# VHH binders against Putative ferric-chelate reductase fr1B (fr1B), part 5

Target 1, 128 residues: Putative ferric-chelate reductase fr1B (fr1B), of Dictyostelium discoideum (Social amoeba) (q54wu1r34to161)
Amino acid sequence: SNYNLQWIIFNETITIQVSINKKAWIGLGWHCQGCQKDGPMENADYSIATFDENGQGYVWDCYQENDPTSQPQNDTVFKGAEDNIISFSGYQTDQYSIMMFTKKLSTGDTVGDHILVNGPVDFVWAHG
Short names: E, the ipSAE of ESMFold2; O, the ipSAE of OpenDDE; V2, 0.75 times the mean of E and O plus 0.25 times the DockQ between their complexes.

## First folded at step 1 (VHH)

Design e13 (framework vhh_etentamig_d1; at its last look DockQ between E and O 0.02; V2 from the best seeds 0.00; counts 0 for: pae E 12.6 > 2, placed apart)
Fold by ESMFold2, look of step 2:
Structure e13 (fold): chain B 128 residues (1-128), chain A 124 residues (1-124)
Amino acid sequence: as target 1 above (128 residues)
Amino acid sequence: EVQLLESGGGLVQPGGSLRLSCAASGFTFSSYAMSWVRQAPGKGPEWVSGISGSGGSTYYADSVKGRFTISRDNSKNTLYLQMNSLRAEDTAVYYCAKEGSFTIDLTSGKYDYRGQGTLVTVSS
């Protein structure tokens, strides 16, 4: 399967598009508030896109991962957990999964520490 | 067609400095923003710094702000990264990337339109 990560920087924002030529969930990590292990270069958390039965995408922030009631929902992205996310869209069919989002570029942001894919086809050998 | 060639990496002690270069060809260099991206062994890619096509706006990851300086010379089609006060955590392969044509293909390879990268190792 082909996974593509494409991004541009414009006016202190970054727009990121991730696609995979399969039906799968998409994980893309960046530095988030409250993530501490050894520093900002360590992988601590992901934003994870999931898709409902209609192909509508949802994104989970690291704030929700730390909540004791955290689990996937098919509702709107909760932007309060990441204060610099401007917009999000995601869509999935049987043949592809796509997420795109725009965030304000903070000086500590990183892109793509790990890409974690879990869908009908397991790609663990490609990432492990 | 688009070609990017990184150079200037090497072995350096903590606190040292290196200057990376990226020679670009096959496109109108001044029309596109450019970035530096790094990948440490066993980790995913990490965006480091970016610069507008004209060079008028620069951006930095928090982990490098105040230590690294991105610049470009549009007359020489060359992107630079001055790295000062290097730390062990800066150890990685460094790649330059073109706006709009930067495509990361994680299954068939790592990145289209990036060169071989240049290895920076910071250790005693």
Scores: ipSAE 0.000, ipTM 0.126, lowest interface PAE 12.6, mean pLDDT 61
Fold by ESMFold2-Fast, scan of step 1:
Structure e13 (fold): chain B 128 residues (1-128), chain A 124 residues (1-124)
Amino acid sequence: as target 1 above (128 residues)
Amino acid sequence: EVQLLESGGGLVQPGGSLRLSCAASGFTFSSYAMSWVRQAPGKGPEWVSGISGSGGSTYYADSVKGRFTISRDNSKNTLYLQMNSLRAEDTAVYYCAKEGSFTIDLTSGKYDYRGQGTLVTVSS
């Protein structure tokens, strides 16, 4: 595949780096335990990284695959206990888009990589 | 094999400056974007800055924008981070990273950084 995922586990956190070999926005999903949704992405919450013309990364909260409901935020984002995301960074070059974020590990959390690249139709689901 | 060796860290007072260096070998340096990543005591890694293979594009985390400058010398296979106006919150071990370089050692449960890192301590 034309994307690379790597992760680091340290001090009860996981830091995930996603690199894609093109200019693209990147979506990464996490399962939300106890959440109920009626769509094909039930029990998933998404963070979508977008990049400005200077390559600076921003993150959006999105609770449905094709229905974003949150405004962009700066590249250091803290989320509530439900998603446990504690930081975000990203940048983009002419050839690559890169995001890195840190999530607190919680008892019973299920981690699956749900990747959206270059729009809703370019979706990849991976389990790590 | 890819090898990255960081240097230049030390103790500095708030408002001071340091320049970090990373000597790279084992790959075509000019063909890859490079980054600086830091890890403060008791916290996870934070991406700090990135630079394209040619050096024509540079990128910064909001926390360091306007204070840090990333650069590279492709003829010497060396990456630099000029750090100005240092703050206590910049205290961390700084790691040089070739994109795609972070991994997990599944047998030990620990992360693998390419170099030993270089410690920057900003004392109040």
Scores: ipSAE 0.005, ipTM 0.152, lowest interface PAE 12.9, mean pLDDT 61
Fold by OpenDDE, look of step 2:
Structure e13 (fold): chain B 128 residues (1-128), chain A 124 residues (1-124)
Amino acid sequence: as target 1 above (128 residues)
Amino acid sequence: EVQLLESGGGLVQPGGSLRLSCAASGFTFSSYAMSWVRQAPGKGPEWVSGISGSGGSTYYADSVKGRFTISRDNSKNTLYLQMNSLRAEDTAVYYCAKEGSFTIDLTSGKYDYRGQGTLVTVSS
């Protein structure tokens, strides 16, 4: 697979690295653990990496509402949500795109974020 | 454990048709949307098509709209992809997945997101 996911949990945070063998934006999302999943993309907490012409990446803290016609939006557009990306890095070449970010397992936001707890987690991946 | 097994790939001529199947197990199939993704040689993976859990909604990449049809039989835990009017650029390994998602266990460090894939070769 051209899609690679790695993570490490420390100090109540998680650092996730996603790499793909493609020049593309990268999206990684997850749903509320234990919650009903009506749609694959809806009601999901997203980290999305975009890259500029120099291959430098930015990681956005996003959320997609429970609406199949919607798309992920920056958390800051939702009342009660903040940008909770603690740190990030991103790098893109003609053949690779890499996203790395750190986020608290629990941000405390009332919307836009889903808590990550121990156990199985369904992640949603996407790329351009 | 989530298991996905693709089948139905093969060699076809341009303009030909092929039907892929994906046998799913290890999860409540009807509760999850499913997708087909493909990876051509030297290219990254490409999302091809998706279908809601009930099958009531279907989605397609622009590159396959009007040519491919995704469907599912929840009583058989099977996902399908009918591919018509095949083109050389459709040549790829085709994978089924839980609609662009994969399950990891943060405790075990394991994840699954797709099957082994089935090769589709479109060539004259």
Scores: ipSAE 0.053, ipTM 0.458, lowest interface PAE 1.7, mean pLDDT 86
ESMFold2 (binder alone), look of step 2: mean pLDDT 82; pTM 0.839

Design e2 (framework vhh_etentamig_d1)
Fold by ESMFold2-Fast, scan of step 1:
Structure e2 (fold): chain B 128 residues (1-128), chain A 122 residues (1-122)
Amino acid sequence: as target 1 above (128 residues)
Amino acid sequence: EVQLLESGGGLVQPGGSLRLSCAASGFTFSSYAMSWVRQAPGKGPEWVSGISGSGGSTYYADSVKGRFTISRDNSKNTLYLQMNSLRAEDTAVYYCAKYTYSPSGTFKIDYRGQGTLVTVSS
């Protein structure tokens, strides 16, 4: 009741919308077991949204390492063309927080429900 | 005002090495991921490498992987790119860039500096 998550895959992009019925930061992450990895580490990508005093949203594309001594919570990383976020919109009021972002699908991704419901991609959801 | 000042470029022979630096000011450097972007003569910009705010995570374009190393010194507000085994194809103006969000709702890299020219020629 407190949150809603929707996504659409279209023309080699995925658009994800997250809403929550309170003022909060919003986090959404995913990883792919068969996808490209940077070095020997098992990587997870996540995005968090923050809001200023006027309700304008900002998003951070965060890289979460598999090293338990190095779990960055507030770091961001830019992956260039591989995992580029094409667009972001975010807004917050006294009653809700909402974010929407569009991302390119990687070459080799399977378009459709399989990668979201029972594929090699796992979603991680969080809000603060 | 965000300022990014690149330096360290020059003329080098194939197989040589250079280290680029980027001095950042006008924002909390350690809170932002940084990237290097290059533009070869007559071509559009190409993303080269990225690093997280802490320096704990790095990413590289396939064309430079194994040859280039990105690093940062947050105490000096400075970003580096160590370039080894340079090739003629690496000839470009190199820009450092901050990951940012625009009011139009679009993510972009912000590279406002003049860049530093790297020429690889025999």
Scores: ipSAE 0.000, ipTM 0.121, lowest interface PAE 14.4, mean pLDDT 61

Design e3 (framework vhh_etentamig_d1)
Fold by ESMFold2-Fast, scan of step 1:
Structure e3 (fold): chain B 128 residues (1-128), chain A 123 residues (1-123)
Amino acid sequence: as target 1 above (128 residues)
Amino acid sequence: EVQLLESGGGLVQPGGSLRLSCAASGFTFSSYAMSWVRQAPGKGPEWVSGISGSGGSTYYADSVKGRFTISRDNSKNTLYLQMNSLRAEDTAVYYCAKTYSPSGTFKIEYDYRGQGTLVTVSS
């Protein structure tokens, strides 16, 4: 709907940029190959971006096992997982929210993303 | 009942150092990102620094980057701010703040800030 999603693969890394034409929080998740049991968002790792009153963005890693619309929590609470993002940046104005993150790609891995915004959720998959 | 209790503020000379602490209770501390926010008299609140729930990611305002270090000890439910090379413009009341909103807005929650601790930098 009001999404703009772009990604670049370079030197064994993927950089993903998500832009939303609205002042909102952004959740971005990806599938764990050995973890999924039921739905596509269950047993998924994701990060959420939030913004302060001045538009500065911040990111926290989360592990989602059940309902993807539930409040995000640090992923170490669930499995003791480490932060999986190499870098992050984000900012927000009255008209839009944007986030960008970079993570390493594994030769045998499928990169799949789930985008969660206040309300709707989208799924994005990339293989490189 | 969510409670945040700051300590460690005081009077310090320019160029000096101070370490602030925030004791948290009433919620699962390690599940939430935490922030330090400051407010000088007559000014609105200024976000200073933030740390993820695991402590793996830290963020700083440009005004304090390279001088302040945020950290946390989840086994003690305590947040810290190490302040070095203090300047007169760092004078403010410093607040510990729970970062996520339970309403799903996912903003810094100033309503869950502590009572604050005063830091005065003067000669």
Scores: ipSAE 0.000, ipTM 0.136, lowest interface PAE 15.1, mean pLDDT 62

Design e4 (framework vhh_etentamig_d1; at its last look DockQ between E and O 0.02; V2 from the best seeds 0.00; counts 0 for: pae E 12.2 > 2, framework grips, placed apart)
Fold by ESMFold2, look of step 2:
Structure e4 (fold): chain B 128 residues (1-128), chain A 124 residues (1-124)
Amino acid sequence: as target 1 above (128 residues)
Amino acid sequence: EVQLLESGGGLVQPGGSLRLSCAASGFTFSSYAMSWVRQAPGKGPEWVSGISGSGGSTYYADSVKGRFTISRDNSKNTLYLQMNSLRAEDTAVYYCAKVTYSPSGTYKIEFDYRGQGTLVTVSS
């Protein structure tokens, strides 16, 4: 499938547009490089878009956080990043899905960790 | 095969309480974070609450903070949501969700599961 990613950095914000040539939901993730890390936790920020039956998109800015009291297996909990999504939009047709959003940059955020996830029907999300 | 079975929904008056359960099977329940997600009629999905695999950390959307309590019993492979002080705005189908993390060591979010859901209706 054709995947297109574009972004613009302007005034300490980043605007990201992602599209894919199919009817699917879209997820992006990135690593927190250079942020403070205590103990064994490795956290990532992510954004995910879902679409209703009318093609209206919904976007959340979330991150994974390892529970320090959890088992040593790869166990995570998701919560949203505080107040860093400024705007968003999303649209879906039978032929493609697109999401677009603007967020505040923080220290340690990187551009380039791109995760596209595809599913047959609606998906379930985590948010803070 | 992963299976998630929600129950405990129903009709309740504003200010009332309700307890949702989610019976999980087909995976090592204690190794995965779990979430409740809801979808009101005509609206997109909304994340409600999350809990770590051990149950040691809990998280809530602002809209339910102080009214809802997520918990789990890893010996029974069961996730719970205690809902108090219910409001009309809490009317939705509630879904139990397994949250996955890539076993390859990359940070990925895979949302390829859909629970059966349980309907909560808050009306007078």
Scores: ipSAE 0.000, ipTM 0.182, lowest interface PAE 12.2, mean pLDDT 61
Fold by ESMFold2-Fast, scan of step 1:
Structure e4 (fold): chain B 128 residues (1-128), chain A 124 residues (1-124)
Amino acid sequence: as target 1 above (128 residues)
Amino acid sequence: EVQLLESGGGLVQPGGSLRLSCAASGFTFSSYAMSWVRQAPGKGPEWVSGISGSGGSTYYADSVKGRFTISRDNSKNTLYLQMNSLRAEDTAVYYCAKVTYSPSGTYKIEFDYRGQGTLVTVSS
């Protein structure tokens, strides 16, 4: 039932670790100041992690318009990813689920980000 | 409150085409992402395709990519699925689904599909 979020900023990147003390999906939301309004999910970006029977993580990209139905990706490092993710890893056991993302701080186009902290949620500005 | 009415299914030969429609009412259609979900007898639901509220973004399962096209007409509150190059494994009941998200805490994604669906049978 515990939702824990930790992050570190280093060399103009941010690494975010999300963990929960149960076997479950993980959702991480970001506030997007540059995103266009689209219905009830205004100004939000999010990523969802799922896990296979071996505990391997996959990320579903939910880009701009809150559409979570993209194909899952199984990769510990994203190269050339258009979502500015530098790396991803995910792992799950019977007792917990964890995911870790590294991305460039402030997406290169002045988009402001809020980081979820210690659920249910709280927000911390990612830049300025 | 939310009403979704699917139509356009039927019997078709392999390699054929069908166009499914979903008439939506009871909510502001253009404000919600929509999806098509299918279910073959004895199996769980399988997500097929999704489209953003504006229609600017579309998404497809690998099994249908390049063969199916999702679209919407927000002025008519209608969702469509154009199905080309149909295969026997596409045989299923197809459901129109309203997609909702919780903006608080961790996001919950819900596919709200409570209509009767429309049966697509691909057989020769």
Scores: ipSAE 0.000, ipTM 0.128, lowest interface PAE 13.8, mean pLDDT 63
Fold by OpenDDE, look of step 2:
Structure e4 (fold): chain B 128 residues (1-128), chain A 124 residues (1-124)
Amino acid sequence: as target 1 above (128 residues)
Amino acid sequence: EVQLLESGGGLVQPGGSLRLSCAASGFTFSSYAMSWVRQAPGKGPEWVSGISGSGGSTYYADSVKGRFTISRDNSKNTLYLQMNSLRAEDTAVYYCAKVTYSPSGTYKIEFDYRGQGTLVTVSS
């Protein structure tokens, strides 16, 4: 599937928009800098958008542990992690799904978040 | 060249109303969905509302649902945002943006095509 990714850095925050040309949940993940040796899904910071029956989106701040059998969970289930999504929006139609969210480049959390740098980033893409 | 020009912003009291307009040119207006996006001081952009090309479908962020109404007049190449029950947290620069089908096969909000925006300040 094809993704479209846009972002803007503003005042130590980043706003990211992701769209996909289908009705689906959207997952965008990234590893810590230099941590690409970890599994493709493991130890990754995720922003995940889900949509209700009316097409309204919610963006979750998530993290997947170093467990290949696990899946991303809300950061709040991990000690030392918080939900750091500053703002979000999104909508879904039968044709496409869009999410937009803002968070700090560096949240300060000890777990659950990886710092986003202003440079090349290897993203993990997922969708339903 | 795609051009979008927002207007209608101003200072209003909490609970007040305001109607924004966006004049579009440089593309077949009715062929594209449109969105309103806002940026509050010190915060990143936030998608507010969307409307299909025909106007038959409308979408809203949870933060504005039930208070804002998006509409369009394709004969005038104009997008509107009726904002009721305004709150302090609605204070922002409001931009209109074109929703387009990208070459990658996805829909995206062309935030880069926005105009200068129009400032909405909600304060007592």
Scores: ipSAE 0.020, ipTM 0.343, lowest interface PAE 5.4, mean pLDDT 85
ESMFold2 (binder alone), look of step 2: mean pLDDT 79; pTM 0.795

Design e5 (framework vhh_etentamig_d1)
Fold by ESMFold2-Fast, scan of step 1:
Structure e5 (fold): chain B 128 residues (1-128), chain A 125 residues (1-125)
Amino acid sequence: as target 1 above (128 residues)
Amino acid sequence: EVQLLESGGGLVQPGGSLRLSCAASGFTFSSYAMSWVRQAPGKGPEWVSGISGSGGSTYYADSVKGRFTISRDNSKNTLYLQMNSLRAEDTAVYYCAKTVTYSPSGTFTIEYDYRGQGTLVTVSS
């Protein structure tokens, strides 16, 4: 697995960059502390980046379904400045997939808990 | 050199419709994704909708999904936003925005680049 994950926190916002050395969609999950849900994946929320034929990216804010083996779906609620996601951009080539987004960081959010990549589906636990 | 000029705003009653336009110049319009961003009085900017360079992919904020339609005409370098079933909470200055990305080498900086005066949409009863 060859993934690069970086983030910057400023004034209650976090800007997260994920880059992958392959042409794929990107899913990034995080926990909401104090958001107790039933089941092993119930307290993890995902954002999925998809890319069009020109390499432009779009982000979908998806909630995990009660099936821990199912892939996240792309029907979702995109949230702007008054919600979770303030800005987003993505770029994809034949060799790389890159996403960057800025979101409001709430007390109890934990970044980088899970990363999903299309292909040999790597569910990567990131503790940091 | 990049210029974005919004138009089509105005006063409309709740339930009404408006169509916004954004005339783009100074860059290869069809090569870039475009977005609409709005800012209501006294509030921060809110992303509304996005469209890929080809027009093949469209994306909407939940607050406008099913009511607004983004489109583009690459032959005219123009972005559009069709707004239906307008509500008082849609009152805002609307800006068109160019999505900027950069190479995987070096420090990442990604931003929405919009440079226009915006167009005011007022929805009043």
Scores: ipSAE 0.000, ipTM 0.115, lowest interface PAE 15.2, mean pLDDT 62

Design e6 (framework vhh_etentamig_d1)
Fold by ESMFold2-Fast, scan of step 1:
Structure e6 (fold): chain B 128 residues (1-128), chain A 126 residues (1-126)
Amino acid sequence: as target 1 above (128 residues)
Amino acid sequence: EVQLLESGGGLVQPGGSLRLSCAASGFTFSSYAMSWVRQAPGKGPEWVSGISGSGGSTYYADSVKGRFTISRDNSKNTLYLQMNSLRAEDTAVYYCAKETVTYSPSGTFKIDLDYRGQGTLVTVSS
C-alpha cells in the first residue's frame, strides 16, 4: 500500500490528492457530523475512484456503516452520485493510480480519512 | 512548462457581464479537473467554480450560483467563466486552477496544486 495523500483547505473546501504506486482502485473515507447523511461517529462516507481499460477515472460516493476497515462497494445506492464532490480527476497507468477531488467541508466536521486499496486491504486513518 | 493564462477581465458596471478565459498549455488539458478561484483585495482566496475533466460535472459557490457558468473546450485547451449580473463584491483577481503531478528522478511522484497564473482583474463599479 505505497501511497501519498496531500490536501489543501481553503474557503470551506478541501482538495485531496491520493496517489498509489500500483494499478488499483482507490477508496477514501470521510467522517462528518451534522451532514445530510447524519450517520453515527463510527460511520464513514467513502469516495471511491475506479478506472476503466483506458485508464480513465470515475468517482463514486458510498456510505459504509460500523466498520471503516471493510471494503467499500462501488455498486451501492450511491453509485454515480457525487454528493458534495465539487471536482474530480483521475488517471491510471500500469505503475500508478492517481485521483484528485475537491469536496465541501461542513461546519462541525470531524474530518477523518480512511484509505482502502483492493487486494489485501490496508486500513489507514488520517485526521487533520 | 505548465502555463495557465487568464484573460477577459476589465471594468464593468453593476449588472453587467464578462466572460473570462484561461488558456492552458504544457499538459493534457482534458485529463484534469479545473477550477476558478478569486482573491479580493486584502482577503484570502475564494473558490468560485469547478468543472470535471470531461466537462460532465460543474459546481458553484453559493455566492455565484445562478449568475456564473463554468465551461471548457477541450479541443482548444481553454477554460471559461461566464459572469452575469455582476456585483461590487465580485471585484477580485480571478485565477484558473489545476492539479499538477510531477515525477521525481527516483521514480516516485510529487503532487502540487497550481491555482495561480497571472490572473485577470475584474472591477465592478459604477
Scores: ipSAE 0.000, ipTM 0.138, lowest interface PAE 15.0, mean pLDDT 62

Design e7 (framework vhh_etentamig_d1)
Fold by ESMFold2-Fast, scan of step 1:
Structure e7 (fold): chain B 128 residues (1-128), chain A 124 residues (1-124)
Amino acid sequence: as target 1 above (128 residues)
Amino acid sequence: EVQLLESGGGLVQPGGSLRLSCAASGFTFSSYAMSWVRQAPGKGPEWVSGISGSGGSTYYADSVKGRFTISRDNSKNTLYLQMNSLRAEDTAVYYCAKDYHSSKGSYTIDFDYRGQGTLVTVSS
């Protein structure tokens, strides 16, 4: 239904805000040129926001691998070598779901070719 | 070795129903959230539905909400998808996928742990 995606690039980071006018989980994906090329979603990395019974948001990194490991965090910075999630906030009510996150921009990445809003939606968008 | 075996697909008319099953082995089934993912001819994969390890939380794509019901039987290591009011747009190969269950309904989808899939064709 009502789905709003905003993004901004500044100082080697990208900040993405996704809001939807309903209670649902949200996922965002981007292409990784150095990643695996086989499987259902080749060269795809995902960040998925889910919500618990109290409306608290959590963010997950998801890679197309046989044994992915992912550690959820809420309003906490994520550390990593590349494609680092710097900050996350998310909250859900009966009327809306909102997610905002900032990540370090990798020169090897293409952003925004897979968007999951209560299901996968493939939008094409580009940044700087 | 993780194994997932889907079944229950077939040819149905619009408005019909099918129930898909996924038999899981090689891991502690109740510890993982599970998803159904489909791929229509000439299209990329589309996430359809997810269920927490306990079965206490379920999630649906907007395109199937109100028509499909995901469930699981942890005593039988089996995942189900009840599909009602089927439409031509539901025609796809349906895959069972293992997710990482991480408390309070949160999960990570593992798209590489899918089985062979089961074909659903909705046509008059």
Scores: ipSAE 0.000, ipTM 0.116, lowest interface PAE 15.9, mean pLDDT 61

Design e8 (framework vhh_etentamig_d1)
Fold by ESMFold2-Fast, scan of step 1:
Structure e8 (fold): chain B 128 residues (1-128), chain A 127 residues (1-127)
Amino acid sequence: as target 1 above (128 residues)
Amino acid sequence: EVQLLESGGGLVQPGGSLRLSCAASGFTFSSYAMSWVRQAPGKGPEWVSGISGSGGSTYYADSVKGRFTISRDNSKNTLYLQMNSLRAEDTAVYYCAKGSYHSRGTFTVDLSTYDYRGQGTLVTVSS
């Protein structure tokens, strides 16, 4: 595999490390038990890591709009960085990309890690 | 190769307006939803706005709703952000990004089409 995914669940938090042997952005999807189970990417929170020209990593959290009715602009629920992310670190070189972050879990959550990278698309589903 | 080139940033007074542009190449522009994302000094990135491939659906973060308008010209492979009533908290580097429009009538970020963003365009709101 061209990437490595590790995680630890402890004290109602999850810490996830993703490392990839290439220069790429990294995305990770999060699915909850209370959300609609229409598909792996539907009704999920997403965390996206990007990197600047100096290799510094940045993370932002985003949320899929969960209204089943098509709504105009007034019903957007998209969020920026820091929501549900407790800590983040990331770094990228020409040879690899690494990110690590900690996120809070609720007692009903099922961990479903969807990992995507720029280039050949790999979809990984992990339960814990 | 996929390329996204942002422009239009600059120094503006509070209450002023700016129009940002993003020139896209290397992919079928009209087939993809597009987004604007910004990053303020010392902060993480924030999603600002999204638009469907056809331009028929638009979405905004609560922080910019009513002040910003996203649009696109598929004949020119160009994405736009019209920013009105600018505030000091809008100061950031603005980036153009690929995204997706969900078939159930909602906007989503499609990580399979998300590219590394370019240099962005700096917007400074100061008096």
Scores: ipSAE 0.000, ipTM 0.127, lowest interface PAE 16.5, mean pLDDT 62

Design e9 (framework vhh_etentamig_d1)
Fold by ESMFold2-Fast, scan of step 1:
Structure e9 (fold): chain B 128 residues (1-128), chain A 124 residues (1-124)
Amino acid sequence: as target 1 above (128 residues)
Amino acid sequence: EVQLLESGGGLVQPGGSLRLSCAASGFTFSSYAMSWVRQAPGKGPEWVSGISGSGGSTYYADSVKGRFTISRDNSKNTLYLQMNSLRAEDTAVYYCAKGTFKIDSSGTYTYDYRGQGTLVTVSS
């Protein structure tokens, strides 16, 4: 499983592109504002990209509950493009997945700390 | 070529309900995810809800979760939004959109394709 990660910070936004060499969902973790941290993804706000059967992508913000190695559950509450996610594009085939999204940075955000990929759980740390 | 035509908007009192419809043509409807987005006067566009091509997966913005239900009828090329427990802050033009938000090369929000919209006014 090879990962390519690129990002740019501009005018209080971040644009992130992730590509991986398999058909998968892609997640990106952000530090939770005001939350206690004890591990890499504990109490983290988490953005997740999913694809439907036609390869159409969606990006969600969700809260990660103290399990840094678990995949998101189907019934997890997701927040779409409301307020802080301002764009998404994605493309998926049987051989690869590509995702790009732009998000507003808030005062408490630490960007690109984690990327989580479907099966088995893989972590990629993005650090400036 | 691609056409999306929204209907079902109107004036409703707080706590009321409306059902929006979107008639789609010019593409294979069942092969594409669809979205509802809204824009209130003086505000930017807000994604409201999305549904997969098969209808098997649905998604909602936190502001409408538990109150709105997205659905589709692929045999009729029609997308629906059932809106319950309407609030004054739901007042907006509602747009049917093919796909999801993108930012174009000029920095402007885009949708794969968007209809003309239908006005929903929630007022007491």
Scores: ipSAE 0.005, ipTM 0.142, lowest interface PAE 12.8, mean pLDDT 62

